# VHH binders against Chlorophyllide a oxygenase, chloroplastic (CAO): the designs that were tried, part 12

Target 1, 101 residues: Chlorophyllide a oxygenase, chloroplastic (CAO), of Arabidopsis thaliana (Mouse-ear cress) (q9mba1r221to321)
Amino acid sequence: WYPVAFTADLKHDTMVPIECFEQPWVIFRGEDGKPGCVRNTCAHRACPLDLGTVNEGRIQCPYHGWEYSTDGECKKMPSTKLLKVKIKSLPCLEQEGMIWI
Key: E = the ipSAE of ESMFold2; O = the ipSAE of OpenDDE; V2 = 0.75 times the mean of E and O plus 0.25 times the DockQ between their complexes.

## First folded at step 7 (VHH; framework vhh_gefurulimab)

Design h6 (from d2 with E105H; at its last look DockQ between E and O 0.92; V2 from the best seeds 0.55)
Fold by ESMFold2, look of step 7:
Structure h6 (fold): chain B 101 residues (1-101), chain A 122 residues (1-122)
Amino acid sequence: as target 1 above (101 residues)
Amino acid sequence: EVQLVESGGGLVKPGGSLRLSCAASGFTFSSYAAAWFRQAPGKEREFVSAITGSGDTIYADSVKGRFTISRDNAKNSLYLQMNSLRAEDTAVYYCAAQEEYIYFHSDDYDYWGQGTLVTVSS
């Protein structure tokens, strides 16, 4: 496990971009308040997700509006039928004042 | 043993057509999303198109309207009909598969074919 953020830095509408395992990731809180870690790249156009927003436990890509849950599953595609699309996620837990991946 | 085998590549003039095939074996193909990627010389492997087990499709913008992905689950086969080919479509085309979900990043697919070369040249 790698400690990558302090619990106090991760609020329910913010995100923490990190670099780990030679890849960009972003950490945000899901609807249940638990942290999750997903690849910092929208599935559609490789847009960095940390340029978007977090609303009600979903991170939204700023260019196409696709929304992802903390497990990486795309939950909303505003202009089309929702398809089974995912981005990579990592195991993520919150312990002892820190966020670990 | 899981295998993906591409075929149908070749040399074609601009404006021409090719149909690529990918034969899958060793798994229940209908449970898998399948995708085509391509890699031009000196370039990163890029997403071309994908299809879910249920038949829903996604295309890269550069090929939308020209390429059609399809699958025949009874024959465990994936197809890419490539029309109106351009020089920029020259690449090695790869078939990939992953259970259930489409991914756009090549690192997220577990199963790959060996590739088939498509050359679009006058």
Scores: ipSAE 0.380, ipTM 0.718, lowest interface PAE 1.8, mean pLDDT 84
Fold by OpenDDE, look of step 7:
Structure h6 (fold): chain B 101 residues (1-101), chain A 122 residues (1-122)
Amino acid sequence: as target 1 above (101 residues)
Amino acid sequence: EVQLVESGGGLVKPGGSLRLSCAASGFTFSSYAAAWFRQAPGKEREFVSAITGSGDTIYADSVKGRFTISRDNAKNSLYLQMNSLRAEDTAVYYCAAQEEYIYFHSDDYDYWGQGTLVTVSS
């Protein structure tokens, strides 16, 4: 486990982009308030997700509005049939004022 | 042992057609999402198409309307029908499988074939 962000910096409507294992990731809080860590790349057209917003515990791509939960599952595909699409996620926990992955 | 084996690659003229096959062993495709990726010389591996366990399909914009992905559960095989081929379709084509979900990043798939070369040239 590695500390990668401060709890104070992770609000319900904020996100923290990080690099880990030479890959881009983004941390945000789910609907239950728990932190999640997913790949910082939208499955649709590879747009960085940290450029978007956090809405009701889901991270939303600013390009076409695709939304992902903290486990990386795509929950919304506007203007198309929702498919079983997922982006990679990492185990994430909050402890001692820090976010760990 | 899990194994994916691609076949059907070859040389074809622009506007021609090819049908790629991927035979799976050691697991059942019906429980997996299956995908085709391709890698052109000097380029990164890119997503081409995928099919879910329920039969839903998705395509890259560059191949939409020209390529068709399908599966045969009885034969435990995945297919890619490629029509109206273009020079830019030249690449090594790989089949991949992952449980339940479609991924668009190649490094997120657990199982891969060895690849089959498709060359589109006049």
Scores: ipSAE 0.461, ipTM 0.750, lowest interface PAE 0.7, mean pLDDT 94
ESMFold2 (binder alone), look of step 7: mean pLDDT 85; pTM 0.862

## First folded at step 8 (VHH; framework vhh_gefurulimab)

Design i1 (from h4 with A34M; at its last look DockQ between E and O 0.89; V2 from the best seeds 0.58)
Fold by ESMFold2, look of step 8:
Structure i1 (fold): chain B 101 residues (1-101), chain A 122 residues (1-122)
Amino acid sequence: as target 1 above (101 residues)
Amino acid sequence: EVQLVESGGGLVKPGGSLRLSCAASGFTFSSYAMAWFRQAPGKEREFVSAITGSGDTIYADSVKGRFTISRDNAKNSLYLQMNSLRAEDTAVYYCAAQEEYIYFRSDDYDYWGQGTLVTVSS
């Protein structure tokens, strides 16, 4: 387990970009308030997700509006039929005032 | 034991066609998303096309309109019909499998075939 952020730094509309395991990741809170960690790359055009927004527990890519939940599942694809698409997620937990992956 | 075995590669002239097959075993084929990737010499594997267990398809822009992905769940087989082939389509083509969801990155797939070489040359 790696501690990567303080609990106090992660609010419901906040995202924390990190670099770990030689890949970019982003941490944000889901609708249940629990943290999640997904690859910081939108599936559609590889746009960094940390350039977007977090609303109602989903992170939205700013380029074409694809939205992802904390487990990496794409939940919205504006302009196309929603298909079963995911981006990689990591286990993420909140303990001892820290966020761990 | 999961196995994916590609076949159908070969040498073809520009404008020609080839049909690739991937025979799958060792998992419930209909519950897996299947994908084709390709790798040209000196390049990373790149996404070509994918198909969900229910038959929904996605294509890379570079192949859309020329390639058709399909699957036959009764035969545990994945196919790629490649038409209007170009020199830039020359690559080793791989089939890949991942449960339920399509991923666009090669390193997110758990199961891979050995690859089949497609050469498009005059």
Scores: ipSAE 0.431, ipTM 0.758, lowest interface PAE 1.7, mean pLDDT 87
Fold by OpenDDE, look of step 8:
Structure i1 (fold): chain B 101 residues (1-101), chain A 122 residues (1-122)
Amino acid sequence: as target 1 above (101 residues)
Amino acid sequence: EVQLVESGGGLVKPGGSLRLSCAASGFTFSSYAMAWFRQAPGKEREFVSAITGSGDTIYADSVKGRFTISRDNAKNSLYLQMNSLRAEDTAVYYCAAQEEYIYFRSDDYDYWGQGTLVTVSS
C-alpha cells in the first residue's frame, strides 16, 4: 500500500489525478463515501476523466457524459443503451488521513 | 489453457465482404465479453466491435453499418461479418476475450488470438 493523496483533498465532489505504474489514474469518492481509484481514461474515446465532474459518487466524462463507479463499471451512457463496460480500477482505502492504493 | 484462433481473413476488393471467425477454448465462453480489434501496419491496435455474454453489441464508428459481430455460445465461436469493405479496413484482426465486461482498450483484455490478416485492395 502506498499513500497517494490526502483525505482532506478528496471531497465528495472533487477528484485527485495521480500517476501510478506509468499509467494515469484518478481518485474520487463513491456513493458510499469510500474512495476509489480508476483509470483516468474514459473507455469511450480515451478522454481524461479528471477533466469532468463527480456526480453522486460517479465520475463523469466531460466528452460524452459516460459515468463510472469506483470499481470502474460504467453506469451511464447517454444517448445509447447501457452496456456492460468497465475501466480498470485499483484497490483503494482511506486510513490515517491518507488515501492508499 | 485458453486459446483463441481467428480465421477467415484474406484478400478482397473494395466493396467486398469477409466473415471472420474466432474459435475459443479453455474458458467458459458464455461468461466472457468478446471483442474484435485490428491493427494496421504502423498504427496502434484499435477497437472494432464487442459483444457481451448476453448479446449486446457495440461498434466503432468507423465500422458501424458495415460490420456485424455475433457469437454462438454453443460452438464457442465469435464472428465478424464485414461488408462494404474499404482499403482502410486493411489490418490484422484479433479476437479478444475478457470476463464479464467489455473494454475499449486493447491492453485491458487478457486473452488474444494470433490474428488473421484482412487485405482490402483493388
Scores: ipSAE 0.532, ipTM 0.792, lowest interface PAE 0.7, mean pLDDT 95
ESMFold2 (binder alone), look of step 8: mean pLDDT 88; pTM 0.896

Design i2 (from i1 with Q98E; at its last look DockQ between E and O 0.89; V2 from the best seeds 0.54)
Fold by ESMFold2, look of step 8:
Structure i2 (fold): chain B 101 residues (1-101), chain A 122 residues (1-122)
Amino acid sequence: as target 1 above (101 residues)
Amino acid sequence: EVQLVESGGGLVKPGGSLRLSCAASGFTFSSYAMAWFRQAPGKEREFVSAITGSGDTIYADSVKGRFTISRDNAKNSLYLQMNSLRAEDTAVYYCAAEEEYIYFRSDDYDYWGQGTLVTVSS
């Protein structure tokens, strides 16, 4: 496990972008309040997700509004039929005032 | 053991058509998303098209309206109908598979074929 963020910095509507394993990731809290870690790249146009918003446990890409849960599954595609699309996620836990991946 | 075997590549003139096939074995085909990627000489492997187990399709912008992806779950086969071919479509085409979900990045697929060469030249 690698410690990558402080618990205090991760609120329900915020994101913590990180660089790990030579890839950009973003940490945010899911609907259940638990942290998750997904690739910081929207599937649609490769837009960094940390430029978007977090609402009710989903991170929304600013380009076309695609939304992802903490496991990386795309949960909303505003302009089209929802398809089974995913972005990569990492295991993530919260312990000792830190977020670990 | 999972196997994916592409076929149907060849030489074709611009404006022509070609149909690629991918024969799959070693997994429950209907539960997997299937995708085509291509790699031109000197370039990185890029997404072309994908189809879910239920038949929903996605296309890269560069091929929309010209390429059609399909699958035959009874024959464990994936197809790519390529119409109105252009020189920039010249590449090795690869079939890829991943359980349930489509990914747009090649490094997120576990299973790959060996590739079939498509050359579009006058």
Scores: ipSAE 0.394, ipTM 0.740, lowest interface PAE 1.9, mean pLDDT 87
Fold by OpenDDE, look of step 8:
Structure i2 (fold): chain B 101 residues (1-101), chain A 122 residues (1-122)
Amino acid sequence: as target 1 above (101 residues)
Amino acid sequence: EVQLVESGGGLVKPGGSLRLSCAASGFTFSSYAMAWFRQAPGKEREFVSAITGSGDTIYADSVKGRFTISRDNAKNSLYLQMNSLRAEDTAVYYCAAEEEYIYFRSDDYDYWGQGTLVTVSS
């Protein structure tokens, strides 16, 4: 486990982009308030998700509005049928004022 | 041992058609989402189409209306019907499998075939 962000920086409506394993990731809080870490790349057209918003525990791509939960599962596909699509996620926990992955 | 074997590639003129097949073995095919990717020379591997275990399909914008993905679970086979082929469709086409989800990134798939070459040229 590695500390990658401060708890204080992770609000319910904020996100923290990080670089890990030479890949871009983004940390945000889910609906349950627990932190999650997913790839900082939308499955649709590879738009950085940290350019979007956190809406009710889901990170929303600003390009076409696709939303992802903290486990990386796509929860919303505007203007199309929702398919079982996912982006990769990393185990994430909050402890002692830090976010760990 | 998971195995994916593509076939059906070849040389075709613009406007022509090809049907690719992917024979799968070593896993419960019907439970897996299957996808087609392609890679042209000097380009990155790109998503073409995918089909869920339940039969829901998705296509890249570049192939919508021209390509049709399908599967036969009884035969453990994935298909890609390619119509109205264009020069820009020239690529090695790969079959990929994922147990539960569709991914649009090639590096998120664990299982791949060896690929089959599709060349569209006049």
Scores: ipSAE 0.446, ipTM 0.754, lowest interface PAE 0.9, mean pLDDT 94
ESMFold2 (binder alone), look of step 8: mean pLDDT 87; pTM 0.886

Design i4 (from i1 with I102V; at its last look DockQ between E and O 0.83; V2 from the best seeds 0.52)
Fold by OpenDDE, look of step 8:
Structure i4 (fold): chain B 101 residues (1-101), chain A 122 residues (1-122)
Amino acid sequence: as target 1 above (101 residues)
Amino acid sequence: EVQLVESGGGLVKPGGSLRLSCAASGFTFSSYAMAWFRQAPGKEREFVSAITGSGDTIYADSVKGRFTISRDNAKNSLYLQMNSLRAEDTAVYYCAAQEEYVYFRSDDYDYWGQGTLVTVSS
């Protein structure tokens, strides 16, 4: 486990982009308030997700509005049928004022 | 041992058709999302199409209306019907498998076939 962000920086409507394992990731809080870490790349068109918003525990891509939960599962595909699509996620926990992955 | 074996590639003229097949073994085929990717010389591997375990399909914009992905779970087979082929469709086509979920990035798929070459040329 490695500390990658401060708890204080991770609000319900904020994101913390990080680089880990030579890949871009983004940390945000899920609907349950727990932190999650998913790839900072939308499955649709590879848009960075940290450029979007956190909406009720899901990160929304600013490009076409795809939304992802903290486990990386796509929860919304505007104007299309929702498919079982996912992006990669990392285990994430909050402890001692830090976010760990 | 997981194995994916593509077939059906070949040389075809523009406007022609090909049907690719992917024979799968070594895993519970019906539980996996299956996808086709392609890689042209000097280019990155790109998403072509995918089909979920439930049969939902998705296509890259470049192939919509021309390509059709399908599967036969009884035969552990994935198919790609390619119609109205264009020169820009020339590539090695790969079959990919991932449990449960569809991914659009090639590096998110664990299992790959060896690929089959599709050449569209006049």
Scores: ipSAE 0.383, ipTM 0.727, lowest interface PAE 0.9, mean pLDDT 94
Fold by ESMFold2, look of step 8:
Structure i4 (fold): chain B 101 residues (1-101), chain A 122 residues (1-122)
Amino acid sequence: as target 1 above (101 residues)
Amino acid sequence: EVQLVESGGGLVKPGGSLRLSCAASGFTFSSYAMAWFRQAPGKEREFVSAITGSGDTIYADSVKGRFTISRDNAKNSLYLQMNSLRAEDTAVYYCAAQEEYVYFRSDDYDYWGQGTLVTVSS
């Protein structure tokens, strides 16, 4: 496990971008309030997700509005039929005032 | 054990056609998303096309309208019909599989074939 963020820095509508394992990741809270960690790259056009927003436990890419849950599943594709698409996620837990991956 | 075996590669002239096949074994084929990737010399392996277990298709912009992905779940087989081939399509083509979901990055697929070479030249 690697500590990558403080609990106090991760609010319900914010995100924490990090670099780990030589790849960009972003941490945000799901609808249940628990943290998740997904690759910081939208599947559609490779846009960094940390340039977008977090609403009701989903991170939204600003490019075409694709939304992802904390397990990396794409939950909304505004301009096309929703297809079974995912981005990579990592195990993520909150303990002792820190977020770990 | 899981196996993916590509076939159908070869040499064709620009404007020609090839049909690639991928025979799959060792997993429940219908529950897997299947994809084609390709890698030209000196380049990263890139997404070409994918098809979900239910038959929904996705194409890279560079091949849309020229390539057609399909699957036959009864034969555990994946296909890529390549028409109007160009020199830029020259690459080793790989069959890949991942349970349930399509990924656009090659490093997110668990299973790979050995590849089949497609050369488009005069």
Scores: ipSAE 0.447, ipTM 0.768, lowest interface PAE 1.4, mean pLDDT 88
ESMFold2 (binder alone), look of step 8: mean pLDDT 88; pTM 0.891

Design i5 (from i1 with R105K; at its last look DockQ between E and O 0.85; V2 from the best seeds 0.54)
Fold by OpenDDE, look of step 8:
Structure i5 (fold): chain B 101 residues (1-101), chain A 122 residues (1-122)
Amino acid sequence: as target 1 above (101 residues)
Amino acid sequence: EVQLVESGGGLVKPGGSLRLSCAASGFTFSSYAMAWFRQAPGKEREFVSAITGSGDTIYADSVKGRFTISRDNAKNSLYLQMNSLRAEDTAVYYCAAQEEYIYFKSDDYDYWGQGTLVTVSS
């Protein structure tokens, strides 16, 4: 486990992009308020997700509005049928004022 | 042991058709999303199409209307019907499997076949 962000910086509507394992990731809070860590790349057109917003515990891509939960599952595909699509996620926990992955 | 074996590749003229098959073994096929990727020489591997266990399909824009992905869970087989083939479709085509979910990035798939070469040339 590695500390990668401060709890204070991770609000319900904020994101923390990080580099880990030579890949881009983004940390945000899910619907349950717990932190999650997913690839910082939208599955649709590879847009960085940290450029978007956090909406009710889901990270939304600013390009076409695809939304992902903290486990990486796509929960919304605007203007199309929702498919079982997922992006990679990392285990994430909050402890001692820090976010860990 | 998980195994994916592609077949059906070959040489075809532009406008022609091919049908690729992928025989799967070593896992519960019906529980996996299956995908086709392709890689042309000097290019990155790219997503072609995928199908969920329930049969929902998705296609890359470049192949929409021309390619059809399907599966036969009873035969543990994945198929790719390729019609109206173009020179730019020339590539090694790979079968990939991921439990339950579709991924668009090749790095996120755990199981791959050896690939089958498709050459579209006059």
Scores: ipSAE 0.485, ipTM 0.769, lowest interface PAE 0.8, mean pLDDT 94
Fold by ESMFold2, look of step 8:
Structure i5 (fold): chain B 101 residues (1-101), chain A 122 residues (1-122)
Amino acid sequence: as target 1 above (101 residues)
Amino acid sequence: EVQLVESGGGLVKPGGSLRLSCAASGFTFSSYAMAWFRQAPGKEREFVSAITGSGDTIYADSVKGRFTISRDNAKNSLYLQMNSLRAEDTAVYYCAAQEEYIYFKSDDYDYWGQGTLVTVSS
């Protein structure tokens, strides 16, 4: 496990971009308040997700509004039929005042 | 043992057509999303198209309207019909599989074929 963020820095509407395992990731809290870690790249246009927003446990890409849950599943595609699309996620643990991946 | 075997590549002049096939075995084909990726010399492997187990499709912008992905779950086969081919379509084309969901990044797919070469030139 690698500690990558402080618990105090991760609020319900914020995100923490990190680089780990030679790839960009972003950490945000899901609807249940638990942290999740997903690849920091929207599937639709490869836009960095940390340029978007976190609302009610979903991270929204600013380009076309695709939304992702903490397990990486795309939950909304505003202009089209929702399809089974995911971005990569990592196991994520909150312990000892830190976020670990 | 999972196997994916591509076929149908070859040399085609610009404007021509090719149909690629991928024969799959070793997993429940209908439960998997299937994708085509391609890699030109000196470039990263890039997403071309994908299809869910239920038949919903996605295409990269560069191939929309020219390529058609399809699958036959009874034959455990994936297809890519490539029309209006251009020189920039020259690449090794790869079949990939991942359970349930489509991914756009090649490193997120667990199973790969060996590739089939498509060359578009005069």
Scores: ipSAE 0.386, ipTM 0.740, lowest interface PAE 2.0, mean pLDDT 87
ESMFold2 (binder alone), look of step 8: mean pLDDT 88; pTM 0.892

## First folded at step 9 (VHH; framework vhh_gefurulimab)

Design j1 (from i1 with D108E; at its last look DockQ between E and O 0.65; V2 from the best seeds 0.00; counts 0 for: pae E 2.5 > 2)
Fold by OpenDDE, look of step 9:
Structure j1 (fold): chain B 101 residues (1-101), chain A 122 residues (1-122)
Amino acid sequence: as target 1 above (101 residues)
Amino acid sequence: EVQLVESGGGLVKPGGSLRLSCAASGFTFSSYAMAWFRQAPGKEREFVSAITGSGDTIYADSVKGRFTISRDNAKNSLYLQMNSLRAEDTAVYYCAAQEEYIYFRSDEYDYWGQGTLVTVSS
């Protein structure tokens, strides 16, 4: 486990992009308020997700509005049938004022 | 040891058809989403099609209506029926395996085959 962000920086409507394992990731809070960490790249057309918004515990791509939960599962595909699509996620926990992955 | 072995590639004329196969071993095939990617010389590897363990399918716009992905879990096999082939379909086609979910990005897949070359030329 490695600390990668401060709890104080991770509000319900904010997200924290990080670089880990030579890959871009983004941390945000899920519906349950717990932090999650997913690839900072939309599955659709590789748009950085940290450019979007956090809506009710899901991170929304600003390009086409695809939304992902903290486990990386796509929960919304506007203007198309929702498919069983996912992006990579990392185990994430909050402890001692820090977000850990 | 995980192994994916593609076959079925070859030379075809435009408008022709090919059927690619991917033989999988070393993992619980039915629990994995399977995908086809392709890479033309000098270009990035691009998503072609994918199928989940439960049979959900998706296609790149460029191949929609022409290609059909399918799987036989009993045979640990993935297939790609390619019809109405075009010159721009020329590429090395790769079989990829990942979790039950579909991924559109190649870097999200853990397992890859060696690829099979498909050449569409008049």
Scores: ipSAE 0.274, ipTM 0.651, lowest interface PAE 1.2, mean pLDDT 94
Fold by ESMFold2, look of step 9:
Structure j1 (fold): chain B 101 residues (1-101), chain A 122 residues (1-122)
Amino acid sequence: as target 1 above (101 residues)
Amino acid sequence: EVQLVESGGGLVKPGGSLRLSCAASGFTFSSYAMAWFRQAPGKEREFVSAITGSGDTIYADSVKGRFTISRDNAKNSLYLQMNSLRAEDTAVYYCAAQEEYIYFRSDEYDYWGQGTLVTVSS
């Protein structure tokens, strides 16, 4: 496990972009308030997700509005039928004032 | 043992058509998302199209309207119908498989075929 962020920096509507394992990731809180870590790249157009927003436990890409839960599953595709699409996620824990992956 | 074997590549003139096949074995075909990727000389492998076990499809913008992905779960086979071919479609085409979900990056697929060459030339 690696500590990558402080608990205090991760509020319910914010996100923390990080670089780890030679790839870009973003950390945000899910609907249950627990942190998750997903690749910082929207599946649709490779847009960095940290340019978007977090709303009610889902991170939304700013270009076409695709939304992802903390396990990387795409939960909303505003202009089309929702398909089974995922982006990579990492295990994520919150302990002792830190976020770990 | 998982195997994916592509076939159907060849030489075709611009504007022509070609149909690729991928025969799959060694896993429960209907529970896997299947995808086509391609790699032109000197370039990285890029996403072309994918299809879920239930038949939902996604296409890269560069091929949308020209290529049609399909699958036959009874035959454990994946297909790519390529119409209106252009010189920029020249590449080695690869069949890939991943459980349940479509991913757009090649490094997120567990299983790959050996590839079949498609050349579009006058």
Scores: ipSAE 0.340, ipTM 0.715, lowest interface PAE 2.5, mean pLDDT 86
ESMFold2 (binder alone), look of step 9: mean pLDDT 88; pTM 0.897

Design j2 (from i1 with D108Q; at its last look DockQ between E and O 0.61; V2 from the best seeds 0.00; counts 0 for: pae E 4.5 > 2)
Fold by OpenDDE, look of step 9:
Structure j2 (fold): chain B 101 residues (1-101), chain A 122 residues (1-122)
Amino acid sequence: as target 1 above (101 residues)
Amino acid sequence: EVQLVESGGGLVKPGGSLRLSCAASGFTFSSYAMAWFRQAPGKEREFVSAITGSGDTIYADSVKGRFTISRDNAKNSLYLQMNSLRAEDTAVYYCAAQEEYIYFRSDQYDYWGQGTLVTVSS
């Protein structure tokens, strides 16, 4: 486990982009308020997700509005049928004022 | 060791058909989403089709209605039936494997085959 962000920086409507394992990731709070860490790349057209918004515990891609939960599963695909799509995620926990992955 | 081996490529005339195969080994095939990508010379690798372990399928608009993706988990094999081929379908076709979910971008797939060339020309 490695600390990668401060709890204070992770509000319900904010996100924290990080680089880990030579890949871009983004941390945000899920519906349950717990932090999650997913690839900072939309499954659709690889748009950085940190450019979007956090909506009710889901991170929304600003390009086409695809939304992902903290486990990386796509929960919303505007203008199309929802398909079984996912992005990579990392285990994430909050402890001692820090976010850990 | 993970291995994906494509086959079935070749030269066909416009309107013709080909069936591509991808033989997979070294991982639990049935647990992985499989996809076909293609790359024409000088162009970016583009998504063609994908199928989850449970059989959900998706197609690029450019191939919808002409191509059919399928899989045989018992044979660890992925297929792409290509009908009504067009000149613009000319490309190296790659088999790709990832988690149970579909990805539309090639950079999110972990495993790749060597590719098989499909040439559509009159």
Scores: ipSAE 0.149, ipTM 0.565, lowest interface PAE 2.0, mean pLDDT 93
Fold by ESMFold2, look of step 9:
Structure j2 (fold): chain B 101 residues (1-101), chain A 122 residues (1-122)
Amino acid sequence: as target 1 above (101 residues)
Amino acid sequence: EVQLVESGGGLVKPGGSLRLSCAASGFTFSSYAMAWFRQAPGKEREFVSAITGSGDTIYADSVKGRFTISRDNAKNSLYLQMNSLRAEDTAVYYCAAQEEYIYFRSDQYDYWGQGTLVTVSS
């Protein structure tokens, strides 16, 4: 486990980008308030997700509006039929005032 | 042991057609999303097309309307029908598999074939 953020830094509408294992990740809170960690790259056009927004527990890419839950599943594709598309996620824990991956 | 084996590559003239196959074993084929990627010399592996276990498909913009992905769950086989081939389609084509979900980046797939070469040249 690696500590990567403070609990106080994650609000419902914020995100924490990190680099771990030579790959970019982003941490944000899901609708249940629990943190998740997903690849910081939108599946559609590889746009960094940390350039987007977090709304109602989903991170939204600013380019075409694809939205992802904390397990990496794409939940919305505004311009197409929603397909089973996912980005990679890491296990993510919140303990002792810290976020761990 | 998971195994993916591509076949059907070869030399074809521009405007021609090829059909690629990928034979799969070692997993419950119908529960996996299957994808085709391609890699031209000196370039990164790029997404071509994918199909879910239930048959929903997606295509890269560069191949949409020319390529058709399909699967036969009874034969554990994935196919790519490539029509109206162009020189820029020249690449090694790879079959990839990941449980349930489509991914667009190559580093998000756990299982890969060894590739089949497609050359489009006059």
Scores: ipSAE 0.172, ipTM 0.603, lowest interface PAE 4.5, mean pLDDT 85
ESMFold2 (binder alone), look of step 9: mean pLDDT 89; pTM 0.905

